# VH-VL binders against Alsin (ALS2), part 28

Target 1, 196 residues: Alsin (ALS2), of Homo sapiens (Human) (q96q42r690to885)
Amino acid sequence: GYIASLHELATTERRFYSKLSDIKSQILRPLLSLENLGTTTTVQLLQEVASRFSKLCYLIGQHGASLSSFLHGVKEARSLVILKHSSLFLDSYTEYCTSITNFLVMGGFQLLAKPAIDFLNKNQELLQDLSEVNDENTQLMEILNTLFFLPIRRLHNYAKVLLKLATCFEVASPEYQKLQDSSSCYECLALHLGRK
Short names: E, the ipSAE of ESMFold2; O, the ipSAE of OpenDDE; V2, 0.75 times the mean of E and O plus 0.25 times the DockQ between their complexes.

## First folded at step 13 (VH-VL; framework fv_diridavumab)

Design q6 (from n6 with heavy chain I34F; at its last look DockQ between E and O 0.04; V2 from the best seeds 0.00; counts 0 for: pae E 5.1 > 2, placed apart)
Fold by ESMFold2, look of step 13:
Structure q6 (fold): chain C 196 residues (1-196), chain A 119 residues (1-119), chain B 111 residues (1-111)
Amino acid sequence: as target 1 above (196 residues)
Amino acid sequence: EVQLVESGAEVKKPGSSVKVSCKASGGTFRDYAFSWVRQAPGQGPEWMGGIIPIFGSAKYAPKFQGRVTITADDFAGTVYMELSSLRSEDTAMYYCARESYWEDYFDYWGKGTTVTVSS
Amino acid sequence: QSVLTQPPSVSAAPGQKVTISCSGSSSNIGEKYVHWYQQLPGTAPKLLIYDNKRRPSGIPDRFSGSKSGTSATLGITGLQTGDEANYYCGTWDSSLSAGYVFGGGTKLTVL
């Protein structure tokens, strides 16, 4: 039902936040603190990725907190931040995906200097755990790609949960239409970003 | 690029309240945290609290809990701070500041605005 | 309320070096990144050092930072008269109801 789907959104958002927070604190922040990361262009692209990732992490954390407050209130569907301010979410995901795509097109992690590559290799077990890759023989660069494209998977999950919420309303209702339209926007973005 | 502009200086009587604004421009607004930091003459800065405009929920330093209200207007790109029950010790420079993408430091500061509390 | 403790003043001659200490606790400096702010006379604070030791664009490498345990240190070499300012450490504090905390400040005098 409606309440169950709201709890699903809240619970999965908190789990996603925890994942992003761990990646930020255990991988990105230590990586960026190294003295030599590579060429100026490569470092600037990585810094942009980290900036957009951190901004997403912050947005997701605050969204999870707001959902906890929302669940103790009136619970009107149109008051959900992910619906009411969907452009902010869609833009934040787009900006992040653009940053990681720009970084990868220009050579990505394999163009980082030796200290950065050594850091990533030393932490390969942690990277694999965070990325949820099951194959122990997966190459470091594949693990990193999986890890940094987790947000696109989240967009699909938003679309799915919004559809579940929509089924709790009459098809002719304005609530159903707004939830369905929003679900379509998140799914469309996920497909668009996945083509990059 | 990013610019924070506080409203003009204020002179107030003890027991009254003051509302100061901060207009942000040159960057994204509603998904960053903005803080108010004050500095009394001869003293270090004090963090008063902050807000992320889109969520509307403010966080306050314990010293100011119950006397300060921080709000935001997403459309106007403006953050507000209202301090009530003013005392002479509230005479200070009040700064608007933006948190970094790490949430740990303030990378952009306004020039500040003076609030003077005198009888 | 100065949760973070700094010496009130420090001085040295042009060309010399100084260090400015910042002492805190396990709930702030012990767990969190420490940042430093420079406040020139009549101006707003400006970010000088972030994430313990990193410099924003435009900050020369004669400014340095370090952290050990619950203490942090700002180092300034090659002192210039333009370095006369107040210097503040800052960090988040994870204890209940704490928030962001600044040190009380250190006035640097270049003689």
Scores: ipSAE 0.245, ipTM 0.680, lowest interface PAE 5.1, mean pLDDT 86
Fold by OpenDDE, look of step 13:
Structure q6 (fold): chain C 196 residues (1-196), chain A 119 residues (1-119), chain B 111 residues (1-111)
Amino acid sequence: as target 1 above (196 residues)
Amino acid sequence: EVQLVESGAEVKKPGSSVKVSCKASGGTFRDYAFSWVRQAPGQGPEWMGGIIPIFGSAKYAPKFQGRVTITADDFAGTVYMELSSLRSEDTAMYYCARESYWEDYFDYWGKGTTVTVSS
Amino acid sequence: QSVLTQPPSVSAAPGQKVTISCSGSSSNIGEKYVHWYQQLPGTAPKLLIYDNKRRPSGIPDRFSGSKSGTSATLGITGLQTGDEANYYCGTWDSSLSAGYVFGGGTKLTVL
């Protein structure tokens, strides 16, 4: 039902935020603090990734908080934040993905491999846990790459929950159409960004 | 209590630019959206654009697109609005207003900055 | 020429009730919450009603709001001389020219 779907969204959003926070504090920050990371350009690109990640993390956290208020209040479906402020979410994810892509294209991960190898080895279990990669044969840099793209997966979840919510409304209703349209946008973006 | 303190009155010539500041105090800054709303004499309020400091990107009304720039300084807790290519029609009171979190209403307003454009 | 349409003026005697209408379209009032602002002479606008019918702290229950379809209404009971002001409805518009939109305003005169 409607309320159940909202509760699921709220719960998973909090968990997602927690994971992002852990990534930020235990992976990204330490990486940025490493010495001899490479050229100034490489470092700047990584900083940009971290900045965009932080902004995304903040957005998700705020969203989680808003959902709590939403559940306790009498709000219309159209006021749901992922629907009402869909552009903010879509843009934030796009910008984050762009920063990662730029980092990749410029060989950032290759340059990061050597200076970060000790850190990655020391934190192998953490990387695997956060990235949900269970294959022991996966290279650490690949795991790190997977970790950077982890946030994109959440877009699919937003699309799914919006569809679930749509089923709670009449097909001819404005709410139904808006939820369907928004879901499509999130799914489209997820597919687009997931290919990079 | 949240307060929005705007910069002083401005008198400008046509074709020039004006930059108005709005300092927020008494609450959090980065988490909120701040908008600029102007009001010409005898007219109603007109939304110009807004910014969420934590995200850095501003959104503008189509009417002012390309002519207005809204920025924020997180450390100073200040939002800025720069309007270029000033015209006589730009003579108005310019308000900064805070938008509550994910809501689409303005809960706090500055006292306004008078901008007069005259030759 | 405002996106939202309000009557230009309303008047009533102290103690009476007045209503101010705000008419829009599906892309604004139809799908968004409506908010109301009070502007006393020589002052900045003040939030009076938010989310169609909610009152901020400090706003007396004499003020009420409602929305139906593409229209919203502000109600003021027990009219006081201090209520003399301009009242504006506002909301976000999701059309191609998306942005916040205000009504043209209603001047309330207390007779």
Scores: ipSAE 0.043, ipTM 0.670, lowest interface PAE 3.4, mean pLDDT 91
ESMFold2 (binder alone), look of step 13: mean pLDDT 90; pTM 0.925

Design q7 (from n6 with light chain K53R R55K; at its last look DockQ between E and O 0.74; V2 from the best seeds 0.00; counts 0 for: pae E 2.5 > 2)
Fold by ESMFold2, look of step 13:
Structure q7 (fold): chain C 196 residues (1-196), chain A 119 residues (1-119), chain B 111 residues (1-111)
Amino acid sequence: as target 1 above (196 residues)
Amino acid sequence: EVQLVESGAEVKKPGSSVKVSCKASGGTFRDYAISWVRQAPGQGPEWMGGIIPIFGSAKYAPKFQGRVTITADDFAGTVYMELSSLRSEDTAMYYCARESYWEDYFDYWGKGTTVTVSS
Amino acid sequence: QSVLTQPPSVSAAPGQKVTISCSGSSSNIGEKYVHWYQQLPGTAPKLLIYDNRRKPSGIPDRFSGSKSGTSATLGITGLQTGDEANYYCGTWDSSLSAGYVFGGGTKLTVL
């Protein structure tokens, strides 16, 4: 049921945050602190990716914390932040995915300067663990691509959990309609961004 | 482009309270922390606390715990700071500032507003 | 007093170089990123250096930052009269009094 689905949302959000936080603190932030990252254009695109990633990471972390306190209070679906402020979540995911797409179509990580590539190679085992790629022979650039597209997978999960929550209400109820509409918005965004 | 504007200067008596506001513009203010930082004349800045408007929970520096209340109107785009039991040492410039996406520096500052405690 | 210690003042002639130190502890500078703020007279602080050495757009190359152990350093070369300001280091402190902390500031005088 309803309570079980709320716990699923809270638990998976905290787990997702932990992964994003590790990517931010162990990969992105140290990478951006290097003296030589590449050309001005490449660095600017990478900085935009990092900016949008960190914003998304912060949003997800705070959302996870708010869900934990939500579960200890009155648990009305209408007051869930991902429903109440759905457009903000959708916009944050869109901005991030646009930034990583722009970076990758312009050449991506392979256009970084040698010190940046060396840093990424030194951390290849960590990158593979974080990306959940199981093939030990996967190339560094494939690992990085998989890693930075993880947020699109999360959108599908939001859509699924919101639909589960919706099925706990009568189809004629305002709760069902709001949850179903939001689930559809997250699914539509996931499909749209997956095509880019 | 984020822009921060504090409410106008205040003159207050000891023992009273002051409530100042900060209006943030741009699409990122509601899901980012907006902090209050004060600076007494001739002294360095001092972080007081902050809030993320859409989540409604505030955090406070230990020095100000119990005297400061930070709230937000998450749709109006306004953050408030109320400081109670005012003392002459609370005379300072009060700034609102946006915490970075890395969580430990302030990348945008308002121009500040003066709170004077006298008489 | 300030958790982060800075010299109260520093001076040098135009065109010269100056460094401003910031001393902390393992619970702040030792494990956290250090940031620097410039405050011109009558204005709000402005971010100058973040994440130990990174610069926001528009900050000249003559400003630099570094960190070693529990100490951080702001370097300014090619001093100009417009650099006269107060400079503050800032960082997060994870000790039992946890919170964001600033240094007491360093007044830079050019000549």
Scores: ipSAE 0.526, ipTM 0.794, lowest interface PAE 2.5, mean pLDDT 87
Fold by OpenDDE, look of step 13:
Structure q7 (fold): chain C 196 residues (1-196), chain A 119 residues (1-119), chain B 111 residues (1-111)
Amino acid sequence: as target 1 above (196 residues)
Amino acid sequence: EVQLVESGAEVKKPGSSVKVSCKASGGTFRDYAISWVRQAPGQGPEWMGGIIPIFGSAKYAPKFQGRVTITADDFAGTVYMELSSLRSEDTAMYYCARESYWEDYFDYWGKGTTVTVSS
Amino acid sequence: QSVLTQPPSVSAAPGQKVTISCSGSSSNIGEKYVHWYQQLPGTAPKLLIYDNRRKPSGIPDRFSGSKSGTSATLGITGLQTGDEANYYCGTWDSSLSAGYVFGGGTKLTVL
């Protein structure tokens, strides 16, 4: 039902935030604080990725927190933040993906490999835990890459939950149409960004 | 460039309330956390609380809990800080500041609003 | 009383090096990144150092930051007259309901 779907969104949003927060605080931010991290260009590109990652983490965290209040108040679908401010979320994800793409195209991971090798080795277990990569033969830089793309997965979840919520309304209702349209936007973006 | 424009100086009587506004110029603050930080004469800055306009939920420092109210007009791109039950000790410069996406430092500051509480 | 402790004042001649300390506890500096703000007379604070040692665009290389344990240090080399200001360290404190805390400030005088 409607309330059940909202609870699922709240629960999964908090869990997702926890994971992103750990990535930000234990991997990205310390990585940016390393001495002799690389060339100025490499550092700038990584900084941009990290900054936009942090923005997503921030939005998701705040969204999770706001959902608690939402569940205790008037639960109007139109007031759901991912629906009401869908453009903001979609733009933030788009910008993040752009930063990752720029980093990749410029060979950022290759350039980062050497200066960050000690840090990555020291944090190998953490990287594997956060990425849920169990293969010991997986390169650490590949694991890091997996972490960078982790946020994009949430877009599919938003699309799914919005679609579930839509089914709780009459087809002719404005709520149904808005939820379905928004769901389609999230799914479309997820597919587009997932192909990169 | 992003600028935070605050409302003008205020002179208030003890026991009254003051409401200071902060508006973004050259950008939007809808998805940023805006904090209020005050500074009494000769003292260091003191964090009061903050809000993210799109979420509408504010957090407060324990010291000001129940006496300060931070709100946002998302449409107007304006954040407000209302402090009630004013006392002489509330005389200070009140700054609005934008929090970075990292959430733990302020990268942009307003010029401040002087609030004077006197009988 | 400020949660973070700074020396009230430091002074040095132009061209010299100065350091400003910031002492906290495990719930703030011990587990969080430290940031530094410069406040020139009659102006609002300005971000000087963030994340212990990182510098915003436009901040000269002669400014540096470091952190060890529950203490942080701001370093200024090649001191200039324009550096005369109040300097504040700041960070989040997990024991204060995730509240932000500042140091008491250090007045830097250029002799």
Scores: ipSAE 0.736, ipTM 0.903, lowest interface PAE 0.7, mean pLDDT 93
ESMFold2 (binder alone), look of step 13: mean pLDDT 89; pTM 0.919

## First folded at step 14 (VH-VL; framework fv_diridavumab)

Design t1 (from n1 with light chain E31N; at its last look DockQ between E and O 0.84; V2 from the best seeds 0.00; counts 0 for: pae E 2.2 > 2)
Fold by OpenDDE, look of step 14:
Structure t1 (fold): chain C 196 residues (1-196), chain A 119 residues (1-119), chain B 111 residues (1-111)
Amino acid sequence: as target 1 above (196 residues)
Amino acid sequence: EVQLVESGAEVKKPGSSVKVSCKASGGTFREYAISWVRQAPGQGPEWMGGIIPIFGSAKYAPKFQGRVTITADDFAGTVYMELSSLRSEDTAMYYCARESYWEDYFDYWGKGTTVTVSS
Amino acid sequence: QSVLTQPPSVSAAPGQKVTISCSGSSSNIGNKYVSWYQQLPGTAPKLLIYDNKRRPSGIPDRFSGSKSGTSATLGITGLQTGDEANYYCGTWDSSLSAGYVFGGGTKLTVL
């Protein structure tokens, strides 16, 4: 049902935020605090990734919190932030994916200076846990790539949940149409970004 | 360049209310938390509260709880701070400031709005 | 009376180094990132340092930040006359319903 789907969205959003928050606090911020990260270009690209990651994390966290409030109140589906401000969410995800793609295209984590690599190696177990990589033979760079592309999965989830919500409304209703349209946007973006 | 443009100076009587606005220029602040920070003459800054426009949820410092109301027009990119039951002690420069998405600091500040409370 | 404690004033001659301390507790500086703000006379505060030691673009490397335990320090080397201002530390405090708190401020005088 409608409420159940919203609970699912809220719960999964909080879990996702928790993961991103851990990545930000335990990996990205400490990494950026190192004195020698690499060349100026590499550092700038990494900083951009981190910045956009942090923004995404921030939005997701606030979204999760807002959903909790939504569930406790009497609010209409049209007031859901992921619908009302779909463009903002889509843009944020797009910007992040663009930044991480650019970073990787330019050499990615392999171009980081030794202190940074050492730091990442030291935290490989944590990175594996966060990325949900179960293969012990997975290389660090692959783990990192998996980790930083995790947000793309969430786009698919948004699309799915929105479709579920749509089923709770009459097909001829404006709510149904808006939910369907929004779902399509999230799915399209997910597919587009997933191909990169 | 991102700028926070605040409304003009206010002169109010004790017991009245004041509403100050903060509008984003050169960018959007809809997804960012906008805080209000006031500074009395000769004093340091004091955080009053904040709001994230797209979410509409506001937080307040305990000191101002019940007396301050922060609202937002998320599409207009404008945040409002209304302070009621004004006292002489409320005479201060009122700044709006954008909280970074890192959630630990304010990266952009308005120029401030002077609010004078006098009989 | 501020949650964060700063010396009320510091002074030094041009070219010298100064440090400004900021003391807090476990509920603020102890577990949160500290920021520093410079406020020139008649102007709004300006972000000077964030995340304990990071500098925004445009801030010269003469400015540095550090954090240890429940204390933070702002360092200014090669002091210039234009550095004369009030400096405030700030951070979130978990004990105050996640409110932001500022230090009392330090007036830096360039002799």
Scores: ipSAE 0.857, ipTM 0.935, lowest interface PAE 0.7, mean pLDDT 94
Fold by ESMFold2, look of step 14:
Structure t1 (fold): chain C 196 residues (1-196), chain A 119 residues (1-119), chain B 111 residues (1-111)
Amino acid sequence: as target 1 above (196 residues)
Amino acid sequence: EVQLVESGAEVKKPGSSVKVSCKASGGTFREYAISWVRQAPGQGPEWMGGIIPIFGSAKYAPKFQGRVTITADDFAGTVYMELSSLRSEDTAMYYCARESYWEDYFDYWGKGTTVTVSS
Amino acid sequence: QSVLTQPPSVSAAPGQKVTISCSGSSSNIGNKYVSWYQQLPGTAPKLLIYDNKRRPSGIPDRFSGSKSGTSATLGITGLQTGDEANYYCGTWDSSLSAGYVFGGGTKLTVL
């Protein structure tokens, strides 16, 4: 039920944070530390991706920590941050997806200078592991695309867990309506962003 | 573009409490960690603690735990710091500062507010 | 006395180069990212360097940072009289229950 769904949200949020944190620390930070990353425009677009990715990573990490405290205290659904502040979460995911899409349509990782490409090639096994791509012959650029679009999958997961929480309340209750409406918002955004 | 603004200067007696606020000018920082950092005259800055308004849980430097209470209005993003049992060594400039998403620095600082403790 | 140790002062003439050191330990600089802050007289600190060596937008490339082991260094080339300020290193420290620590500061005088 309700408690089990809250534990699912907390556990999966911590797991997703761990994934994003590894991408940030092992890929983005080292990549951005390289000299001669590329043209000014390409570097600016990559820096925007990193900024928005870092915002998501931070938000998700703090959300995971807050859920641990939430589970030890009063567990009112209306107090869930992902529900109470859903517009902030939705906006953060939208801003990130826009940044990575802008970077990729302008040529993306292929426009980076040789030191950056060499770094990415040397780390292809790590990138594949982080992206959870099972075909070890997958091209580097496909691995990168899969990796940096993982947050869209998370939106679907939010929608699913919010709907599970809703089923713990009477259909006519304000709790049910708020949880279902929020679930629909996360699912709608996931579908919209997935078209990109 | 956006700056942090602390409430006005305070003069307090030893043993009393002070409560100062921090707001974002022209916007809100409710999803950011907002910290309080103080600086006594002629000394380096000293981190006191911080809070993320939307999450409501505060974190404190060990030196100040028990004397400092940091709270926030989670929609407005206004952050409050209350320091109790004031002593003369608490005389300092008090800044609010925003932690970056990289988590290793403060990228925006308020202009600071003076708290003077004197009898 | 500070967890992060900086020289109390440095000085150089306009146009010259100066470095400011910051010494810490394995619980801070050794495995955390270092930032540097500039504080002009009568003003709030301003971020100068983050991620050990990166510059935020608007900071000229004559400011540089580096880190080796448990020490970090701020470099300033082409010194200008407007650079006269206190400079602080900062980082997270696990020995203080994940608290943030600043160096004691280095006063830069441009003669």
Scores: ipSAE 0.639, ipTM 0.835, lowest interface PAE 1.7, mean pLDDT 88
ESMFold2 (binder alone), look of step 14: mean pLDDT 88; pTM 0.916
ESMFold2, look of step 15: ipSAE 0.602; ipTM 0.817
ESMFold2 (binder alone), look of step 15: mean pLDDT 88; pTM 0.919
OpenDDE, look of step 15: ipSAE 0.830; ipTM 0.925
ESMFold2, look of step 21: ipSAE 0.537; ipTM 0.800
ESMFold2 (binder alone), look of step 21: mean pLDDT 88; pTM 0.916
OpenDDE, look of step 21: ipSAE 0.833; ipTM 0.926

Design t2 (from n1 with heavy chain Y101W W102F; at its last look DockQ between E and O 0.87; V2 from the best seeds 0.73)
Fold by OpenDDE, look of step 14:
Parts: structure tokens; sequence; C-alpha cells
Structure t2 (fold): chain C 196 residues (1-196), chain A 119 residues (1-119), chain B 111 residues (1-111)
């Protein structure tokens, strides 16, 4: 049902935020605090990734919190933030993916200076945990790639949840159409970004 | 370049209310937390509260809880701070500031709005 | 009476190095990242240091930040007359309903 779907969204959003928050606090920010990260260009690209990641994390966290409030109140589906501000979410995800792609295209984590690589190696177990990589033979760079593309998965989830919500409304209703359209946007973006 | 444009100076009597606005120029802060920070003459800055426009959720410092109301028009890119039951001690420069994506510092500040409370 | 404690004033001659301390507690500096703000006379605060030691673009490397335990330090080398300002540390405090707190400020005088 409608409420059940919202609870699912809220719960999964909080979990996802927790993961992203851990990545930000335990990996990205400490990494960026190192004295020698690499060349100016590499560092700038990484900083951009971190910035966009943080923004995404921030939005997701606040979204999760807002959903809790939403569930406790009498709010219409049209007021759901991922629906009402779909463009903002889509843009944020796009910007993040663009930043991480650019970083990787330019050499990615391999171009980081030794202290940074050492830091990442030291935290490989944590990175594996955060990225949910179960293969012990997975290389660090692959783990990192998996980790930083995790947000794309959430787009699919948004699309799915929005579709579920749509089923709770009459097909001829404006709510149904809006939810369907929004779902399609999230799915399209997910597919587009997933191909990169 | 992002700029926070605040409304003009205010002169108020004790017991009245003041409403200050903060509008983003050269960008948007709809998805950013916008905080209000005031600074009395000769004193340091004091955080009052903040809001995230797209979510409409506001937080307040305990000191101002119940007396300050922060609202936002996310589509207009404007945040408002209303302070009621004004006292002489409320005489200060009131700044709006944008919270960073890292959620732990303010990267952009308005020029401030002077609020003078006098009988 | 500020949650974060700073020396009220520091002074040095041009070219010298100065340090400004910021002392807090476990609920703020101890667990949160510290930022520093420079406020020139008659102007709004300006972000100087964030994430304990990172510099925004446009901030010269003469400015540095560090954090240890429940204390943070701002360092300024090659002091210039234009550095004369008030400096404030700031961070979030988990014990104050997640409120932001500032230091009392330090007035830097360039002799």
Amino acid sequence: as target 1 above (196 residues)
Amino acid sequence: EVQLVESGAEVKKPGSSVKVSCKASGGTFREYAISWVRQAPGQGPEWMGGIIPIFGSAKYAPKFQGRVTITADDFAGTVYMELSSLRSEDTAMYYCARESWFEDYFDYWGKGTTVTVSS
Amino acid sequence: QSVLTQPPSVSAAPGQKVTISCSGSSSNIGEKYVSWYQQLPGTAPKLLIYDNKRRPSGIPDRFSGSKSGTSATLGITGLQTGDEANYYCGTWDSSLSAGYVFGGGTKLTVL
C-alpha cells in the first residue's frame, strides 16, 4: 500500500544515508585532509567529487528525515520531495556522476600520491564493507569504483518506489500521472548513468 | 558568484517584531541550509537557526526557540527570519549564511542587516 | 561566555607568525570539524579555514589550521597589515541540539 511504500522509502533512505555518511566521514574527508594527495589537477578533481558526494549525501539525509515527518503528517503525494523537487535530485545525481566520471577518466585514484594510496590500502577492509564487495580478491581500485557508483543504485530505487506509489492512485488521476512521469525520469537517468 | 542579498536596515521598538529576508543572487540555495547569525556590537557571532528551503525544516538555537521563526520560499530563493518580542539586546547585525555541503561551515555570507531596537 | 574559548587578542609585527587557539569540548571540537572565520572591520565574516585545516580558494597558504583533541589552532605566517581583523573559530555542538557555536573571537593587531 501507499503507507507501506513510504515506510520502505524512508527506511531505505536512512540506511543509504548512513552508508554515504560513513563514506564521507571515514574515507573522503580524512583522505582530503592528507598533506600530499597528488598533482593539483588530481586533487581538484577529487575535491569536486567529494563536494558533489557530500551534497548528495546531504540531500539524501535530509530527504530521509523529511520522509519521517511526512509519514507522521497528513501530506499529499504531490508534496513528496523527490517528486516535487525531482529536477533538483536528478541534477544532483547527474553532477555527482559527472564529477566521479571525470575523475576516473583522468586517472582516478591511481594518480593519488603514496600517502593517499597508503591511506586507502589501510582502510581496504572498511572500503570493502561499505561497498558490499564480498570477493576478497577484488583490487582496491575496483572496490573504490564500486563504492563511488553506489548512488546510481538509489535512482532505481526511487523509480521503483514511485511506481509503487502510483499504483495507489487511479490511472486517470493527476497523482498517478505525475508519479509515473517522475518514476520514468529517475529510471532514465539511472540507465543513462549506469551505461557510463 | 553566489551572493546573499539581505533586506535593508530596520529600526524597531521594544516588543515589536522584525522580519529580515535573504535572497540568493548568482545562484540558488534551495538545497542548502541557510542559517541566521547575528552579531551584537563588540560581540562575536551567534547562531540563531537555519532552514533548508526545499524541505522547509527549520532548526533553532535554544536561546531563540519560540521567539524566532525562519521560513523559506524555495522557488523564490528567499529565506526569512522573523524575531518577535524585540528587546534592546536584540540590537545587532543579522547575517544570513549558507551552510556548506559538508554541513559544518558557512561558505557564503550576506552583508548583514542592521536591526536597531530602541524606545 | 562563548562555548568555544579564544584569547581576546593577539599581536605581532609584520612578517611574524601568530597563532590563535580555540578550546572547546568533546561535544563540539572533539567530534566535529572546526572552521575559522576572518572578519575585517565593517565587513561580514569570511570563511578562512574549514575542515580543521583546509583553505578555500583564494585563501593564501600563510593561513593554516590544526586540531588536536578538543582544541583547534589557527596559524598565520608572514603577517601582513591587512590581516588585522577579528578571527572566530566555529563548529557544531551536539549537546546544543545540533547548534552551531562560535568562539568569542580574537582581535589580531599588526604592530
Scores: ipSAE 0.740, ipTM 0.905, lowest interface PAE 0.8, mean pLDDT 93
Fold by ESMFold2, look of step 14:
Formats: C-alpha cells, structure tokens, sequence
Structure t2 (fold): chain C 196 residues (1-196), chain A 119 residues (1-119), chain B 111 residues (1-111)
C-alpha cells in the first residue's frame, strides 16, 4: 500500500544517498585534491562533474531525511517533495548527465595525468565495489563509466515508486493524476538520458 | 552574478520580535540551504541556523533555539528569520548566506540588514 | 568565546607574505573541511578559500590555504593595501553544539 511504498522510497533513497556519499568522499574529493590532474580543460570538466554530482548527493540526502519526517507527519501525497518540486530533481539529473557526458566525450578519465590514474588504479577494488560491476575482469575506465552513470538509473526507480503510490488513489483523483504525470516525467527522462 | 537580498533595516524595542526576509535577485534558490548569520558591532560572524525551502525543516544553532524561527515559501524560495524576545545585544547586522553543494561553506552572502534594538 | 582561535591581528609591508592561523579541535578542523572568509570594511564576508586550500573563481593565487591536524593556515603573498581586512576561518563542528563555527577574526594591516 501507500505507507509501504513511502517506506520503500525512504529506504531506497537513504541507500542511494549512502552510495553517492561514499563515491564523493572516497573517490571524487580525494581525486580532486591531487596536485596534478591534467590539462586545465580536463580539470574544469571534472570539477563540473564533481559540482553536479555533489548537488545530486545533497538533494538526495536531504530528500531522504525529509521522507523520515514526512512519515511521522500528515503524509499527504501532494506535499511529497519529489512530487511538488519534481522539476528541480529532473533538472539536477539532467545537469549531472550533461556534465559527465561532456567530460567523457572529451576523453574522460583517460586524459587524466599519471598521479590521478595511479590513484584510480590503486583504488580499483573500491571502484568495482562501489560500481557494483560483477565482472572482475572489467577495465578500469569501464568501471569508472559505470560508476558515474549509476545516478541516472535512480530516475527509473522514482518512476516505479510514484506509479505504485498512484495506484493507491482513484484514477479520477487529483492525487492519482499528479503522481501518474510525475511518474511519466521521471520515466521519460530516464529513457532519454539512458540513451547517452 | 548571484545576489541575495535581505529585507530593509529594522528598529525595535526590547521584548519585541523582528522578522526579516531573504531572496535571490533575478531568480530563486528554493533548493539551496539558506542560513542566517549575524554579526554584532566589532564582533565576528555567528551562525544562527538555516533552512532548505523545498524541504521546510529548519536547523538552529543551540544558542538561538527557542528564540529564532526560520521559515520559507517553498515555491518563491523566500526565507524568513524571526527573532523573538529582543534585547540590546541582538543589535547586529543579519546576513543570509547560501550553503555550497559540498555543505562545507557559504559561497554567496547577502549585503546584510541591520536590526537595532533600543529602548 | 570563539570555538576556532585566530590571532587578533597580523601585519606586514606591501609585497610581503603573511600567514594567519586558525586553531580548532578534532570535532571541527580535525575532521571537517576549512573555509576562509575575507571581510573588507563595511562589507559582507566573502568566500576566499574552501575545501582547505581551493580558491573560488576570481580569487587570485596569491591566497592559499592549508590544514594540518586541528590547525589551518591562510597564506597571502604579494601583499597589497587592498588586502587590509578581517579574515575569518570557518568550519562545521560535530560536537554536542553542532553547527557552523567561525573564528574570532584576524585583522590584517598592510604597513
């Protein structure tokens, strides 16, 4: 039901936040702290990725915390932040996808200087664990690409949970229509960004 | 670039309340954590608390809990700070400041608004 | 009063270098990232250094930051009269009174 779907959203959001937080703290921030990362252009593109990733991590963490408070309160579907302010979430994922796409199209992690590549190689087991890549023979650069596209996959989960929430209301209700419309928006964006 | 604008200066009597607002010039910042920071004459800055408009939950420095209320209009992105039971030591410049996405610092500050408490 | 301790003042001649220290504890500087803010007379604080040592866009490279243990340092080289200001360190504190804390400030006098 409704409450169960809200708990699913809250639990999976906190889990997703923990993943993003680990990537930020264990990979991105240490990487960006290195003295030599590469050319000015490459560093600027990577810094933009880190900025947009941090925005997602921030929003997801705050959303997870707000859902805990939401579950103790009135629990009106229309007051659910991911629904009321869906455009901000959708835009944040779009901005992130643009930043990582721009970085990768320009050569991505291959263009980083040797100290940065050495850091990434030293941490390959951690990168594989964080990315959840099953094949232990996967190349470092492929692991990195998989890791940094993990956030895009969350959109699909939002679409599914919003649809589950919608089925708890009458089809003619304002709640159903808004939840269904938002679910469609998240799914459409997931498909669009997944083609990248 | 980004500019934060506090409401106009206030002169208040001891024991009263003041409510000041903060908004972005040429946009909104409803997804950002917006903090209030005050600075008494000749003193360093002091963090009072903050809020993220779209989430609506405020966080307060322990020193100000019970006297300060921070609220927001979640679509307009306007943030409000109300300080109650005013006393002369509350005379200060009050700034709104935007927290970075890394949550470690304030990357943009308003020009500040003066609250004067005098009898 | 201030959780973060800074010297109340420092001075040097134009063109020289100064450093400004900021001492904290394991619950703040020891485990959190440090920022520095410049406050020119009559103005709001302005972000000068974040993430211990990074400069935002528009801040010249003669400003630098570092952190060791529970202490942080702001360095300013090529000192100019326009650098005359108050400087504050800032960071989050994870202790029972958790929140953002600023140093008491350091007044920099040039010549």
Amino acid sequence: as target 1 above (196 residues)
Amino acid sequence: EVQLVESGAEVKKPGSSVKVSCKASGGTFREYAISWVRQAPGQGPEWMGGIIPIFGSAKYAPKFQGRVTITADDFAGTVYMELSSLRSEDTAMYYCARESWFEDYFDYWGKGTTVTVSS
Amino acid sequence: QSVLTQPPSVSAAPGQKVTISCSGSSSNIGEKYVSWYQQLPGTAPKLLIYDNKRRPSGIPDRFSGSKSGTSATLGITGLQTGDEANYYCGTWDSSLSAGYVFGGGTKLTVL
Scores: ipSAE 0.625, ipTM 0.831, lowest interface PAE 1.7, mean pLDDT 87
ESMFold2 (binder alone), look of step 14: mean pLDDT 88; pTM 0.916

